VHH binders against Uncharacterized protein C6orf62 (C6orf62). Designs and how they scored, part 8

Target 1, 229 residues: Uncharacterized protein C6orf62 (C6orf62), of Homo sapiens (Human) (q9gzu0)
Amino acid sequence: MGDPNSRKKQALNRLRAQLRKKKESLADQFDFKMYIAFVFKEKKKKSALFEVSEVIPVMTNNYEENILKGVRDSSYSLESSLELLQKDVVQLHAPRYQSMRRDVIGCTQEMDFILWPRNDIEKIVCLLFSRWKESDEPFRPVQAKFEFHHGDYEKQFLHVLSRKDKTGIVVNNPNQSVFLFIDRQHLQTPKNKATIFKLCSICLYLPQEQLTHWAVGTIEDHLRPYMPE
Key: E = the ipSAE of ESMFold2; O = the ipSAE of OpenDDE; V2 = 0.75 times the mean of E and O plus 0.25 times the DockQ between their complexes.

## First folded at step 1 (VHH)

Design x05 (framework vhh_7aqx_2)
Fold by ESMFold2-Fast, scan of step 1:
Structure x05 (fold): chain B 229 residues (1-229), chain A 127 residues (1-127)
Amino acid sequence: as target 1 above (229 residues)
Amino acid sequence: QVQLQESGGGLVQAGGSLRLSCTTSGFTFSTYAFSWFRQAPGEEREFVGAISSSGGSTDYADSVKGRFTISRDNAKNTFYLQMNSLKTEDTAVYYCATSPGYEWVLGSYNPSDFDYWGQGTQVTVSS
């Protein structure tokens, strides 16, 4: 019965405990750790809090659904925070191309949470954050296209994110784009033109054919030093 | 409870180097992101640098890029600011700061975003 922050930590700890129990049946099959990123908005201060929790990856068809439902069902205050975040993200500004705009809106409405290694999430967000911190553009989705080496990390990532894959099946043509949705606010004070960036959502998008023109540029090249070997 | 304590401040000549440390207690250090701020005489408190909870990402104010390096040691519950090529304009009280459940890379670098602060350590750079 603590404050909202204690309830969020309790909900994430319950999720971690549930996932750990499932890994006990698969303990030695994975060489990487995954993290779940959640963004919540505080009503009182109108500020978003970003929390990253370490989780043990589980290869199931409904992993995403179980994570989202489990977190929502565990706390009333957590569910209300998720509702507020969803309202913020639905006000997305137009992306570069018309097809991207439609996909961005669809992805935002889903309020999807993805599993990423914490180190990769932080490096990607830091790199893209610095780019957008320097820009004068309003809120826009930022697409990052990741190339993973063939290994346990890539295979596990695809199995966890692909609701259509059966446990133990590798996707034949793995190719994915990640969208970071960043809400930016400008201070009105001229001398401290500080820009506040809040990560509202991280979405995985398919199909690849529709996003080829969005991946114009070398986001992958800029992120290569941070990629797992 | 949660506590942050700076050390390593002092008097140094322009062009010199200094290493600040911030030792923490009262929480799980490895799950928190940390920032350094400074306040020069007569000025507002300003951002200096930040490090993510994993240590994989860092950010710096433009005025210190290339000269200052932030790092962390989870085994010691301590994070650091290595200051090289110091200038007289680096003279300030340096503060370490953090906040529960807040990832620095995803928010503002305003002092108001941080709930926990150290007492500050004075750095004086002479000409």
Scores: ipSAE 0.000, ipTM 0.122, lowest interface PAE 16.2, mean pLDDT 49

Design x06 (framework vhh_7aqx_2)
Fold by ESMFold2-Fast, scan of step 1:
Structure x06 (fold): chain B 229 residues (1-229), chain A 126 residues (1-126)
Amino acid sequence: as target 1 above (229 residues)
Amino acid sequence: QVQLQESGGGLVQAGGSLRLSCTTSGRTFSTYAFSWFRQAPGEEREFVGAISWSGGITDYADSVKGRFTISRDNAKNTFYLQMNSLKTEDTAVYYCAAKGDFGVSYYTEPSQYDYWGQGTQVTVSS
């Protein structure tokens, strides 16, 4: 019979194989395909690892409306990976979002992230992670595991998130930490940095002046170890 | 930066309904979180309800849950409090409040809000 975790891993492996086959048939229309498996779990050593492995629901091609709706919707909804493959595969290039709300030791934590596919103009992937709470108690440490399949190659990335004072820049809101995770390669040029700032403005709904401050603090301070010289 | 003006208050019988409006003047209405507070004579201002900058999160005081609904219309720079099944205990001056900080859904403490309207009287008769 097997256990639920073993069956879920097998389902994800089947999804990967089918996505590779579908990608090959549409290679001339798209420069890449991506999916994210999101894992959430609390660990020892004051760390929480995301261990709920799920394929993020694909948004429709109505990009602007869906991004706004995603930001407004704090509920978590999941579709089966096999059900998603029965839908239009071209939607795999649409922005993906996921919101979840969880209560942790008397505080509410929300996690929102948006993934935009890269293209010849943008050539970036922007992943935003936002946490908020109702009081002055500290956020619990978290770890997230993301798996990316980009182009013809499968690569795995691990992102470690913590409540340490230096990991989140909160200028005007002491009850929220914002984390922006960008592949190091997307920060290699001033043009890529400017595009990331523009996407952060859209995703965070901040004026350019406030975004510049947050982006400098978040990107330069938090992602400094990953930035090129 | 932002000025708030309430309207829609008045006298109503118990069991009736009123809709309060708060119209804002200024830039960046869509990035602001909005709340309603009320104050009865001799009492502190108490939280009534809130709506986040995105409109995706709403919250209410336990005394009004199921009876009051907060909403916003970004195209009109206005947010609303729909008050149904009014009780005599709902009699108070109602204030709208705004906070420009992104990333907080709302605050329940009056001291956390920077912008306030002048208030509108709601009187519920038995």
Scores: ipSAE 0.000, ipTM 0.113, lowest interface PAE 17.9, mean pLDDT 49

Design x07 (framework vhh_7aqx_2)
Fold by ESMFold2-Fast, scan of step 1:
Structure x07 (fold): chain B 229 residues (1-229), chain A 123 residues (1-123)
Amino acid sequence: as target 1 above (229 residues)
Amino acid sequence: QVQLQESGGGLVQAGGSLRLSCTTSGFTFDDYAFSWFRQAPGEEREFVGAISGSGGSTDYADSVKGRFTISRDNAKNTFYLQMNSLKTEDTAVYYCAKDSIWGLYEGTSFDYWGQGTQVTVSS
């Protein structure tokens, strides 16, 4: 009840609470390292791995406020954003994963990114490493590899945004660079008798200037020495 | 049929010790992380401790660090909570829980719980 502005404020508060819980869970339990390799069409060779600490800023207060600012500044509805965060899973070109049962963090953790658009990228390979925060042991690979093919970014992103069961989604700037971060997946598969994480999507249309402060800018800075002049 | 069953609760004097056990059946024990939670009268359930699927890592609530120890015995499909230097504020119903996640403790999703065992610490 109440006016539409009151309901939007309630939806924004729910999204803020969910982002806080996600930040607390990940920051308190695990340290993460992520490496991204870009494969350029013109070179036909895999680039060196880049450690990208800023890809995990979901665990900072600045990340929460920047995400919420992006929702306010975008054409994306708050209710649609909440549904993406709670229910929607974007499956990128990710190979099948296997758990590493012998290590405390030896399981499948899926963290999917869409850095879009880039015409010169053949694909992106992401490797996730994590460890138990209380452990003195080194980071262990979680056998998660994400393959993003440039040609599929638009299809996968638009599929998420244009689902018929979602309402209030408006895409004003489809050519803007976007960062789509998916974390926390808890799935039970009857065939494999294994429980895997449920992916929670954080999907916002962000202005390019805001994305530069985040993963896109950080990754491009790491790639700058390898770019043609 | 998946089942978790606590045992070992009871009445103890402050400064005493108790060992709780959680015996499990109906799934592959070695594959999962396990946790202990507790709930005092009129309060919500709180996390107490966790042990990873490999047994190589444990985690504890700050209020019990140094006093409680979680362990597991894969041959017996059982995990334990050793409680030392008990305080009156440790009085609660203690629950064991199976994490829904294969080999990784995340502390956010539990698919099976025990029925609980009462621990009462008198002064």
Scores: ipSAE 0.000, ipTM 0.103, lowest interface PAE 18.6, mean pLDDT 50

Design x08 (framework vhh_7aqx_2; at its last look DockQ between E and O 0.03; V2 from the best seeds 0.00; counts 0 for: pae E 15.3 > 2, unsure alone 62.6 < 65, placed apart)
Fold by ESMFold2-Fast, scan of step 1:
Structure x08 (fold): chain B 229 residues (1-229), chain A 125 residues (1-125)
Amino acid sequence: as target 1 above (229 residues)
Amino acid sequence: QVQLQESGGGLVQAGGSLRLSCTTSGGTFSSYAFSWFRQAPGEEREFVGAISYSGGRTDYADSVKGRFTISRDNAKNTFYLQMNSLKTEDTAVYYCAADLSTYYFHGSEYPYDYWGQGTQVTVSS
């Protein structure tokens, strides 16, 4: 039998062919904008904001060739990752949006987002905006903003990754589920053991054929300058 | 918190027209997406049409597409379903629904936060 990655690549190719032929994906009916923000503990330090999506063609996204925010090394090796983290940079790749099946309306986003357990990061915020394609409607925020606080990363992510039957984290409400698929890599250093979390995919899962765009109750003032107008 | 009330139902002959209204009270009208559903005797509640919070997007069930039009009037806190070329099979109780989401594609199983009481539409041959 092939390895899990080979099977995933084959499954993705089949899904892309189906979406191209049938156009039955609700994700294909929406434009998306996604932002990842690093919020620092120092109030005078500006948040670093990464736009990780434009309207994404499911059929042509090449994960390894698309790198955002000035990082040029697409290597997944632990040594390359360690060097990048020592230089206080992050590696982001363009996401892939796919609808998986009729009762799952969602976007799967594959990205190599290297999280270092840095003491100066308060939280990571993921903001998703959407609108209908072929519409003059403004982008509206999806209600489910995702906040990851530094103090919870190791305990929460390790618990999920240690499950024999699961490779993802459910981070939200029963009416809208978000699955984060996170790969954990151990660095063995001469003095310390360190863990890198790689964000492999983001999936918005909604029951039935529904995609709900909800108002975000509160938007953080320090992120407003970076949000789409 | 939000209250919905349908009006404009009644008896009409096949080929005729009827306009349903749904008035809202409480909350901020412009923040809500609105939908119409109907339920024929002995059947499940089915989707008819929807309008986004901005009014820029509308969707309709295939059975009513081209005959029904949904619209909203933010100044009057009211949204409408204009029904043209009515058929006997359009006979049903019509319900309006509201949500802080932009739309619902289909299925009465979606848990809308707010529903009206319904208004009867009867189309005679």
Scores: ipSAE 0.000, ipTM 0.136, lowest interface PAE 15.8, mean pLDDT 52
Fold by OpenDDE, look of step 2:
Structure x08 (fold): chain B 229 residues (1-229), chain A 125 residues (1-125)
Amino acid sequence: as target 1 above (229 residues)
Amino acid sequence: QVQLQESGGGLVQAGGSLRLSCTTSGGTFSSYAFSWFRQAPGEEREFVGAISYSGGRTDYADSVKGRFTISRDNAKNTFYLQMNSLKTEDTAVYYCAADLSTYYFHGSEYPYDYWGQGTQVTVSS
């Protein structure tokens, strides 16, 4: 009798196959919530916490084209891309995010977060929660780790800085679970020209088999480490 | 590691009532959805009923609907199967199961993370 995890995977695959026949995706059966935390190197500095306005699941066959495009654009390696292509992955797009700080006047506006040049960020953490549609149950934490360390995306930024022609940049963490869509802007000060990178949107990659893998705890429990005291 | 232990099984006459308990140790009780299964001799294990992790939803097999009720007590880390109007056909080993998955899969052949050892229920004519 196969590993319980293997059996669960098989059950999900069967469900997926049934949904495909109906031209529906497994991800479409869920409601999602997502939060983004910018964790600072200084421990005394509270994390910047944002709530995603809408999470959009994408399970279309077009992910292959996107991956190949990413390879062409040198966003990630061919080897890593091939690995992704072999996985049945759901893309969870977060096109908009808002600050959870109620005390800051004007934070109601969708603000692009500046990622570079700055060295005070340790990592970006994404927290994903889900529930079945039409359920009165509370959202549950998805048992997956979504982290992007400063050193990893900075290396990619520096590489792109040397290239003159691209306004839109996609960078990903080493395990290819977090993709950052970056806007490159040139600021001219009276004294200097500066390039800045702003975060426009985030996309999480989640294996479909993990859509029903939940951790323990509530949204509040998982946000607590990132919330202002 | 989560451990499940069934209790309350035994011999009962047709038309009688019995209450099974499943006590959980380890883990966070409130995070798990719970289910009851039963297996008669020579038969496959079948779904009896389930309760969601919040307790907000319950589901039952058609064969037991209206007769059986599942409840949970978070303070005692225990969930229950109240069996009323028992029939000879209800004779089986009853198993409790726990899972971090959603209520949605309780009625399917979805594998659960944790199982009890089972308790015998015998309904005599």
Scores: ipSAE 0.017, ipTM 0.364, lowest interface PAE 7.5, mean pLDDT 80
Fold by ESMFold2, look of step 2:
Structure x08 (fold): chain B 229 residues (1-229), chain A 125 residues (1-125)
Amino acid sequence: as target 1 above (229 residues)
Amino acid sequence: QVQLQESGGGLVQAGGSLRLSCTTSGGTFSSYAFSWFRQAPGEEREFVGAISYSGGRTDYADSVKGRFTISRDNAKNTFYLQMNSLKTEDTAVYYCAADLSTYYFHGSEYPYDYWGQGTQVTVSS
C-alpha cells in the first residue's frame, strides 16, 4: 500500500507549503534546538536519542477549532483543551531528525520509528531549547515538559485499528503538548500479515510566551540522562 | 522508579537557619534535576529553587535569593536546601520534586516525575 517514505515526504511538503504562506511569527525571532529521546521500559537499556535537523515554527490559525473538534470526537479532555485555548499557541514541527549514535558515522536520515505493536518503549521525550535570534547567548531549555507515554498513544492506536478510513493519523498526549504524526502500514511476512504504526514526525504545541521562559542548564546537562555514561 | 523523602523541617526562630534534605531511593539520583517548592497555609504552591543533574546550575525565586542555597551530593543520593536568615514569611510545607526532562517549572501543576511528601518549616517571631 504505497511507499511509506512517500507518505512522510508528502506530509512534510504540505507543512512546508503552509509555512511559506505565513508571515514571520513570534517564534521566528528565536533559534531552536530540539532532541527526541525514546525511553525504554527496561532501565538498563539506553534511550534512543535523536537531534532534530530543522525546527519549523508556525502559528496555527485553527488551533481552537482543532481542540474543539478533538473534544467532540473524544480525542481530548475538555478541561485540558479549555486551558490551552486561553493562550496563543506556537506549533514547532520536527519533520526530520538524525540519530546521535556514535557508532553510526555520517548518518543523517529521516527516521521511521515503529511505535506499535512494539511495547518496549516507556515514553517519548522531546527536549526543546531556544534563544533570541542573532544572540551570542547559549541555548537554554524551554520551561515545559514534552512527554508522550506509551499507554497514552497505544490506546489511541487501538481505537484507530477499528477504522479503515485512514492510513495516517495524528495523536496527542493528554496535556496536548506533543503531537505524533503516524503512518499506518500493512506489512506481510512469510508467516502473517500485520498492521504497524510508524512515527513520521513530531510537533510540539506550547503557549507562545513560554519561548522566553527558560530553565537552568545547558543542552549537555539535559541530554545526560538519555546518553550512555 | 524514584522515591523522595524530605527531612530536616521543624520550628526555628526568625533570623535562624535550617537545612532541608531530600533523599532518593529506588532510582538513579545522578540522572535527575531537583526542585524545591513550598506551600503556605491557604496559598498556592510556589517555586523556591532548583539544581541541575550535574550540580553546575542553580536557580532561585527572587524572594529567597541570597538567603537560600541549593546543593547536591550524588554520593549520598541527597539534595539540600540551606535556609539562612529565616523570616516568618518562610513558614510553609516544603516539597522536593525530581524530573528527567527539565530543571523546573514555576507552577507546581507541572507533572514532575516524582514528588516528596513534604516537610513542615515554621519560623516563629
Scores: ipSAE 0.000, ipTM 0.217, lowest interface PAE 15.3, mean pLDDT 71
ESMFold2 (binder alone), look of step 2: mean pLDDT 77; pTM 0.789

Design x09 (framework vhh_7aqx_2)
Fold by ESMFold2-Fast, scan of step 1:
Parts: structure tokens; C-alpha cells; sequence
Structure x09 (fold): chain B 229 residues (1-229), chain A 126 residues (1-126)
């Protein structure tokens, strides 16, 4: 005969084992490779391509190590990324591609990216451009407040990250941008368009630009008091 | 990176109240989720309460629900644990912990936190 406390401790140990297994499963689901092409029509003649390896696992003790591991372990080539950017069809079981454009008087800003999203993300995820600099934190977060609707689910909020270049703080680098995205497949159903699965991003913006869910941000962009919640 | 420092611990009689504070150094306070854990001598660290990085969600251990309240003040880079109706079994060293953008599922798991305070002793008498 066992005592009741021994049985309860065994149940807790099983829950801890399930939690660890789920943590490992979530890590295995992080296959998020992105390449961003940034085009300045009036300022630059050539596009700048950014490579981001994996979604940051916000449930681990060392997110920076996971970013570096993701960059190091990425096997997705620039050629494959460019091929997907040229196609009209997005494969739901493969990397997705998306183009976005912002028109401002006197210029056109375009961002193209290829995305392989993880399923069932209800919390925010952050992508960071990471290249070298082993001793310094490569980014710093800036809070952005945005409410998500999902029946009676609790409100969810987003945070954004600012990239820090390998030299430390970088000024006037047009190749640096920061973005935030969420997997909203389960949070919102479009009324007029059938969207089977949709990954949404929010914008970081310059004060002179209108807010849009498809805006391009820079390392210098951050939330202002004038931004709607 | 963030550094954490607890304050507000001490000796109190059963039925009394204490308010613990955890002050953080550095920028980006608003991007961290925060938790309180406690540890009695010879025991493992036990989850007490948590507040999400957005402030939109809180969670508590069953043993403290209805008695303890966690809150945060982004303007002061501080978060709190209001402890009411204290019991002798609440006696422990209380630790504050922080994690950048934590997943809600893992907020109660002490092994997943990188940033910890030094601890503050709470002793509940009689």
C-alpha cells in the first residue's frame, strides 16, 4: 500500500515530465527561416537582403543562444529564398513568401520575405537579425501594446526588439530592420476572404509614415505616445 | 540583461500582511514577465505567483489564491507581491524572477528563469 502523498508526488513528476517534453516539442517546431529583401527605390539602386534563421523560443532560459544556434544551423539557402519570392503560390507545408509595399510621396519602400511559421502560436514571437558579437546583447525590447480577440481568451500583448549591429550601436544602416509577427491562424477569421492560415506582422514606423500592419521598421523605430494601442 | 533585488520581507504574526517589492535595474522592464517563488529550508523552490510581460495575465499557486496578489508598475521598474492572511506555512525565503517574453505555460517553472534576486526572508510566527 502506498501513502497518498507518494501518489501525489508521482503525479507532479509526470506533469513535470510532460512539461519538459512539450518544451522539447516546441523547440523542434522552430523551423522559421526568413530572408528579407529591402528596396529603397529613390535612395538605393539595389535591394538589401536580410537573413533570419529561427523563431526565438521565449520559453527557454537562453534566448540569445537559441538565436545564434538558429543562425548557425540554418540550411535554407538564399537561392531557395529568391525562388520562392518569384512565385505566385504559397505552399502551406513549406516556407511561405510575402511581399509588402509602402508608398510615400517621393519614394517606394518594399519588403519581401519568406516565412515558415510555427503552428498554434498565440503569443508574440520576435525575430532578430543576429551576426556575431559574442559578449554583448544583440537586441533590446521595446513594449508595444496590442489586444488580440479570441472569444473569451485573455488579452495578449506584443513586444518588439531592436537589433544591435556587430559593432555595437549602428546609425544610418538601411539594412537593419526590426519586425514583430504573430501566428493569428486561430485568432481572427477574415469575413470577405478565405484565409486558411495567416501569419500577421505589426509595423514599426517612422513618425512621418502612416501606421499599417505591413510597415517596414528600422532599428531606430519604436513606439511613440501617438501610436494607437 | 536585468538584475533583481527583493525588499519588504521580515517577521510578521499569523493573520498579518506583508508587501514584497522587486526592483529591477536596466531598461526594458516592460518586456519581462515576472514571478515570485519561495523556498523553505530543505525544500525545492515553489511557484507562488506570476504576472505576464503584458500585465494582462496573472497566475497563482493554489495554496495562496485569494490571499496573495501580484502586480507591476512599469513606471517604477518594480513588481510586487501583496501577501494577506499570512500562515505559518508561508514562512520561506521569497525570490523574484524574470524571463524575457515568457510563454505562459512555462511561467511557473523555476528552471526556465535566467534572472533571479538574492531572496528575502519571510517569517510568520505563531
Amino acid sequence: as target 1 above (229 residues)
Amino acid sequence: QVQLQESGGGLVQAGGSLRLSCTTSGRTFSSYGFSWFRQAPGEEREFVGAISWSGGSTDYADSVKGRFTISRDNAKNTFYLQMNSLKTEDTAVYYCAAELYPGSMYLTDSSLYDYWGQGTQVTVSS
Scores: ipSAE 0.000, ipTM 0.106, lowest interface PAE 16.8, mean pLDDT 47

Design x10 (framework vhh_7aqx_2)
Fold by ESMFold2-Fast, scan of step 1:
Structure x10 (fold): chain B 229 residues (1-229), chain A 128 residues (1-128)
Amino acid sequence: as target 1 above (229 residues)
Amino acid sequence: QVQLQESGGGLVQAGGSLRLSCTTSGFTFSNYAFSWFRQAPGEEREFVGAISTSGGSTDYADSVKGRFTISRDNAKNTFYLQMNSLKTEDTAVYYCARVEGTFYDYLTGSAPLYFDYWGQGTQVTVSS
């Protein structure tokens, strides 16, 4: 017996500390507060995956491959996450998915999104309909209002109303990544193309197959109470 | 041993200013978010403000917004509460606390702020 419980406790504490530091560093770099989650199946190791589901830091060359492999075949582990977070030099790389790289082309300053609560393993999904004009020009601040569902506090649904689309959130392109902006003081959005690509790269850690499957029939049903119609 | 220690409390006149410090030891300061609380005699402990791990994000109680500013100095393992335009109602024992979990969980409404370690408190008295 080599103290596996002690090792797991230390690993979780280290992961939580690194998660806090990474999320805050990313928010400062992008001039806004950000929360990201990703999709897990109900049957997987729930408690360990809850902790890991909050970790989407800066990508390395092999990071997305390990994330995608683990999510697809349910072999994703806490130890693998810790190994990736311990890289001394972390660089942002283009997304692995061909469709996602093309979806960045023609983006506008308007964004529509939805966030599923991280504590609902089967329903933890982040979707964003990013529409950013691809350029090296700075972006102006985007105003967002967030509403929390008053029901089950284990399930909190957040949405943003775009300046142009005042009807709320529409789940019509599940192949886009997700961002959530939270700020009582109306923080500024990213102001340049490089920063935007960094955000897209982080969110594109999610397998597109999983997002598309869940959007068909499932996500729309969950979103219906929060969508204006 | 994790330790948090407040300093800078004292007596000040209404309209005056005071700066509180919370010095820490026994952990990697730069990995944590921190909060200030206060408790007046006979009252519940009240949230005053919080600062993120990076220092780029802060949150304040409505009663102190515009008057109080929280900041941090990672090189000194210390964070501060700058109190301006003090009122008699600001009289309380002020406590510093280390945040357990993530400041962003609080901001997203995913979890309330939890605290694993507290200082012993420092008295602030505002005279009329």
Scores: ipSAE 0.000, ipTM 0.110, lowest interface PAE 18.8, mean pLDDT 49

Design x11 (framework vhh_7aqx_2)
Fold by ESMFold2-Fast, scan of step 1:
Structure x11 (fold): chain B 229 residues (1-229), chain A 124 residues (1-124)
Amino acid sequence: as target 1 above (229 residues)
Amino acid sequence: QVQLQESGGGLVQAGGSLRLSCTTSGSTFSIYAFSWFRQAPGEEREFVGAISRSGGSTDYADSVKGRFTISRDNAKNTFYLQMNSLKTEDTAVYYCAAQDWSGLIYDEHQYDYWGQGTQVTVSS
């Protein structure tokens, strides 16, 4: 139907418009800062990948739209997007989002990012920091096992950076632990909500075939099953 | 520790061009934005432009839009400010800066790392 490139560009433009329009509606549903990234992959092409990421900031009363302004308008590869998020954001486990986690993993075999409510984020950061173990050895890629609230187990692949990079890692029990990479300056104020909120993200990795569906439908309706009560 | 070092300042005639460089050292994985600020004689420091760590997004002050371009070369750990169609009012000390975590990119007080500055002088 028409020019395939023009149709895809129209779908992306509509999706971007919906992402911007829905920021206020999403903020009303969540009492925390959240990043939602949509990554679309073309499976059948010689180039293997066509990828675009959009980030939606969901903010409380102190909105910081300008921080994510350019990111939301950027198109970039899945590899670049994953590298960016992997270095700054770490896997968090939220029992209330177990169904969301399964659905996201169904769309990607690599890694997912899970959102957390504001109060739970502060509590988890403080808990993990108090149970932290520090070592003189440089950090290395880690495969960790996470236990869900229902007793389910999941293996995750994490990349860790040297402590020389001023990034803290907090791990107490690999079976029930989550990993946080936080700048050491921010570890002095773990209750700084702006800093803690930066660790919350949701990534949806979608086949290219779903781009039109997401562009036509409302983003809020698509995210509804994954939202807290 | 992240360190920033500017180069490329100097004297040019109005209508000319200059390219400033800012070389980064240390780990930049926690950096959200790299930016240029300038300070004219007797004035407060003002925002010029910013680029995301990935290089995928840029933003500029209205006074320089269409004339200045910011870019990043990740392989060289360097970001640049290409200044074209220079005006005498562009005369200032130019500083590169990095924001450790996301904050308002237009606010100098949100930046954690700063270079020492490089002088740009535009003659009539």
Scores: ipSAE 0.000, ipTM 0.106, lowest interface PAE 18.2, mean pLDDT 49

Design x12 (framework vhh_7aqx_2)
Fold by ESMFold2-Fast, scan of step 1:
Structure x12 (fold): chain B 229 residues (1-229), chain A 124 residues (1-124)
Amino acid sequence: as target 1 above (229 residues)
Amino acid sequence: QVQLQESGGGLVQAGGSLRLSCTTSGFTFSDYAFSWFRQAPGEEREFVGAISGSGGNTDYADSVKGRFTISRDNAKNTFYLQMNSLKTEDTAVYYCAAPEGYFRLLTEGSYDYWGQGTQVTVSS
């Protein structure tokens, strides 16, 4: 029919339907796990991988509304909105080296929010856990990035696993997990307690709304088996 | 102690170019990501672009992608916004911003340090 308002309304309804289908597809794959890895930066790369059993869904209220508003206001094109939904890249910033928490082993540890989204429609929060240094050896911040590409996760995971020295690479898939590839045998036999917890860097993919609850309960529970008395 | 200072704003004709600079002091420059925001008359402040501490990653608002480029010079503690193919719709006060130690959400409220703003006016 010849009404320009009807055509624009049809385009918005089509975009709304496409966003709903993508959200439903992602919801079927929101069963993802968080992995915690300790990264030791003293003499050579040492770390461990811990599986976290809690599942955190990625849900943002502004995701759909912001895109629909932009299209309605002609600030976004349908094509640009679809391109934005296809490629999400998140980059993490190095945390500041300051103490935020004290633990039983007499060490100070900090936990921090880091977020570097490729776009603002997906609210991604990464919690970085590091230790304030009191030693003469400086600890360098670790930067990581996340890539959200359905279908590429397994290939990227296998590629990184083929290179045991590829520590500090984090692959994120909204379907499953964020993790580092580390030979965890270094934590199977606690031969040097001072070395085990000199520097810990934990990078997790978590929705902002659940960060505090997860950090307080889950991280401490999963770290306890590796803490010295 | 932490300070951000914009420069390079002004009047430019549509289709022209302009380069904004943000000079920083009071923090370790390479440890921070930096962002540009803008505010048009009667509008809310909106995100324009961001650059990581290493400079290896950049992000842009869809409306400026392909026209604007953000960069940094760690030796000068300065980061830049190169604006090409300017449109009248780009008229706004441009602000540089940094979070306190970390990047949070890409919203105005997620940034702790702001410059004073520099006016960019694109005439037709």
Scores: ipSAE 0.000, ipTM 0.111, lowest interface PAE 16.2, mean pLDDT 48

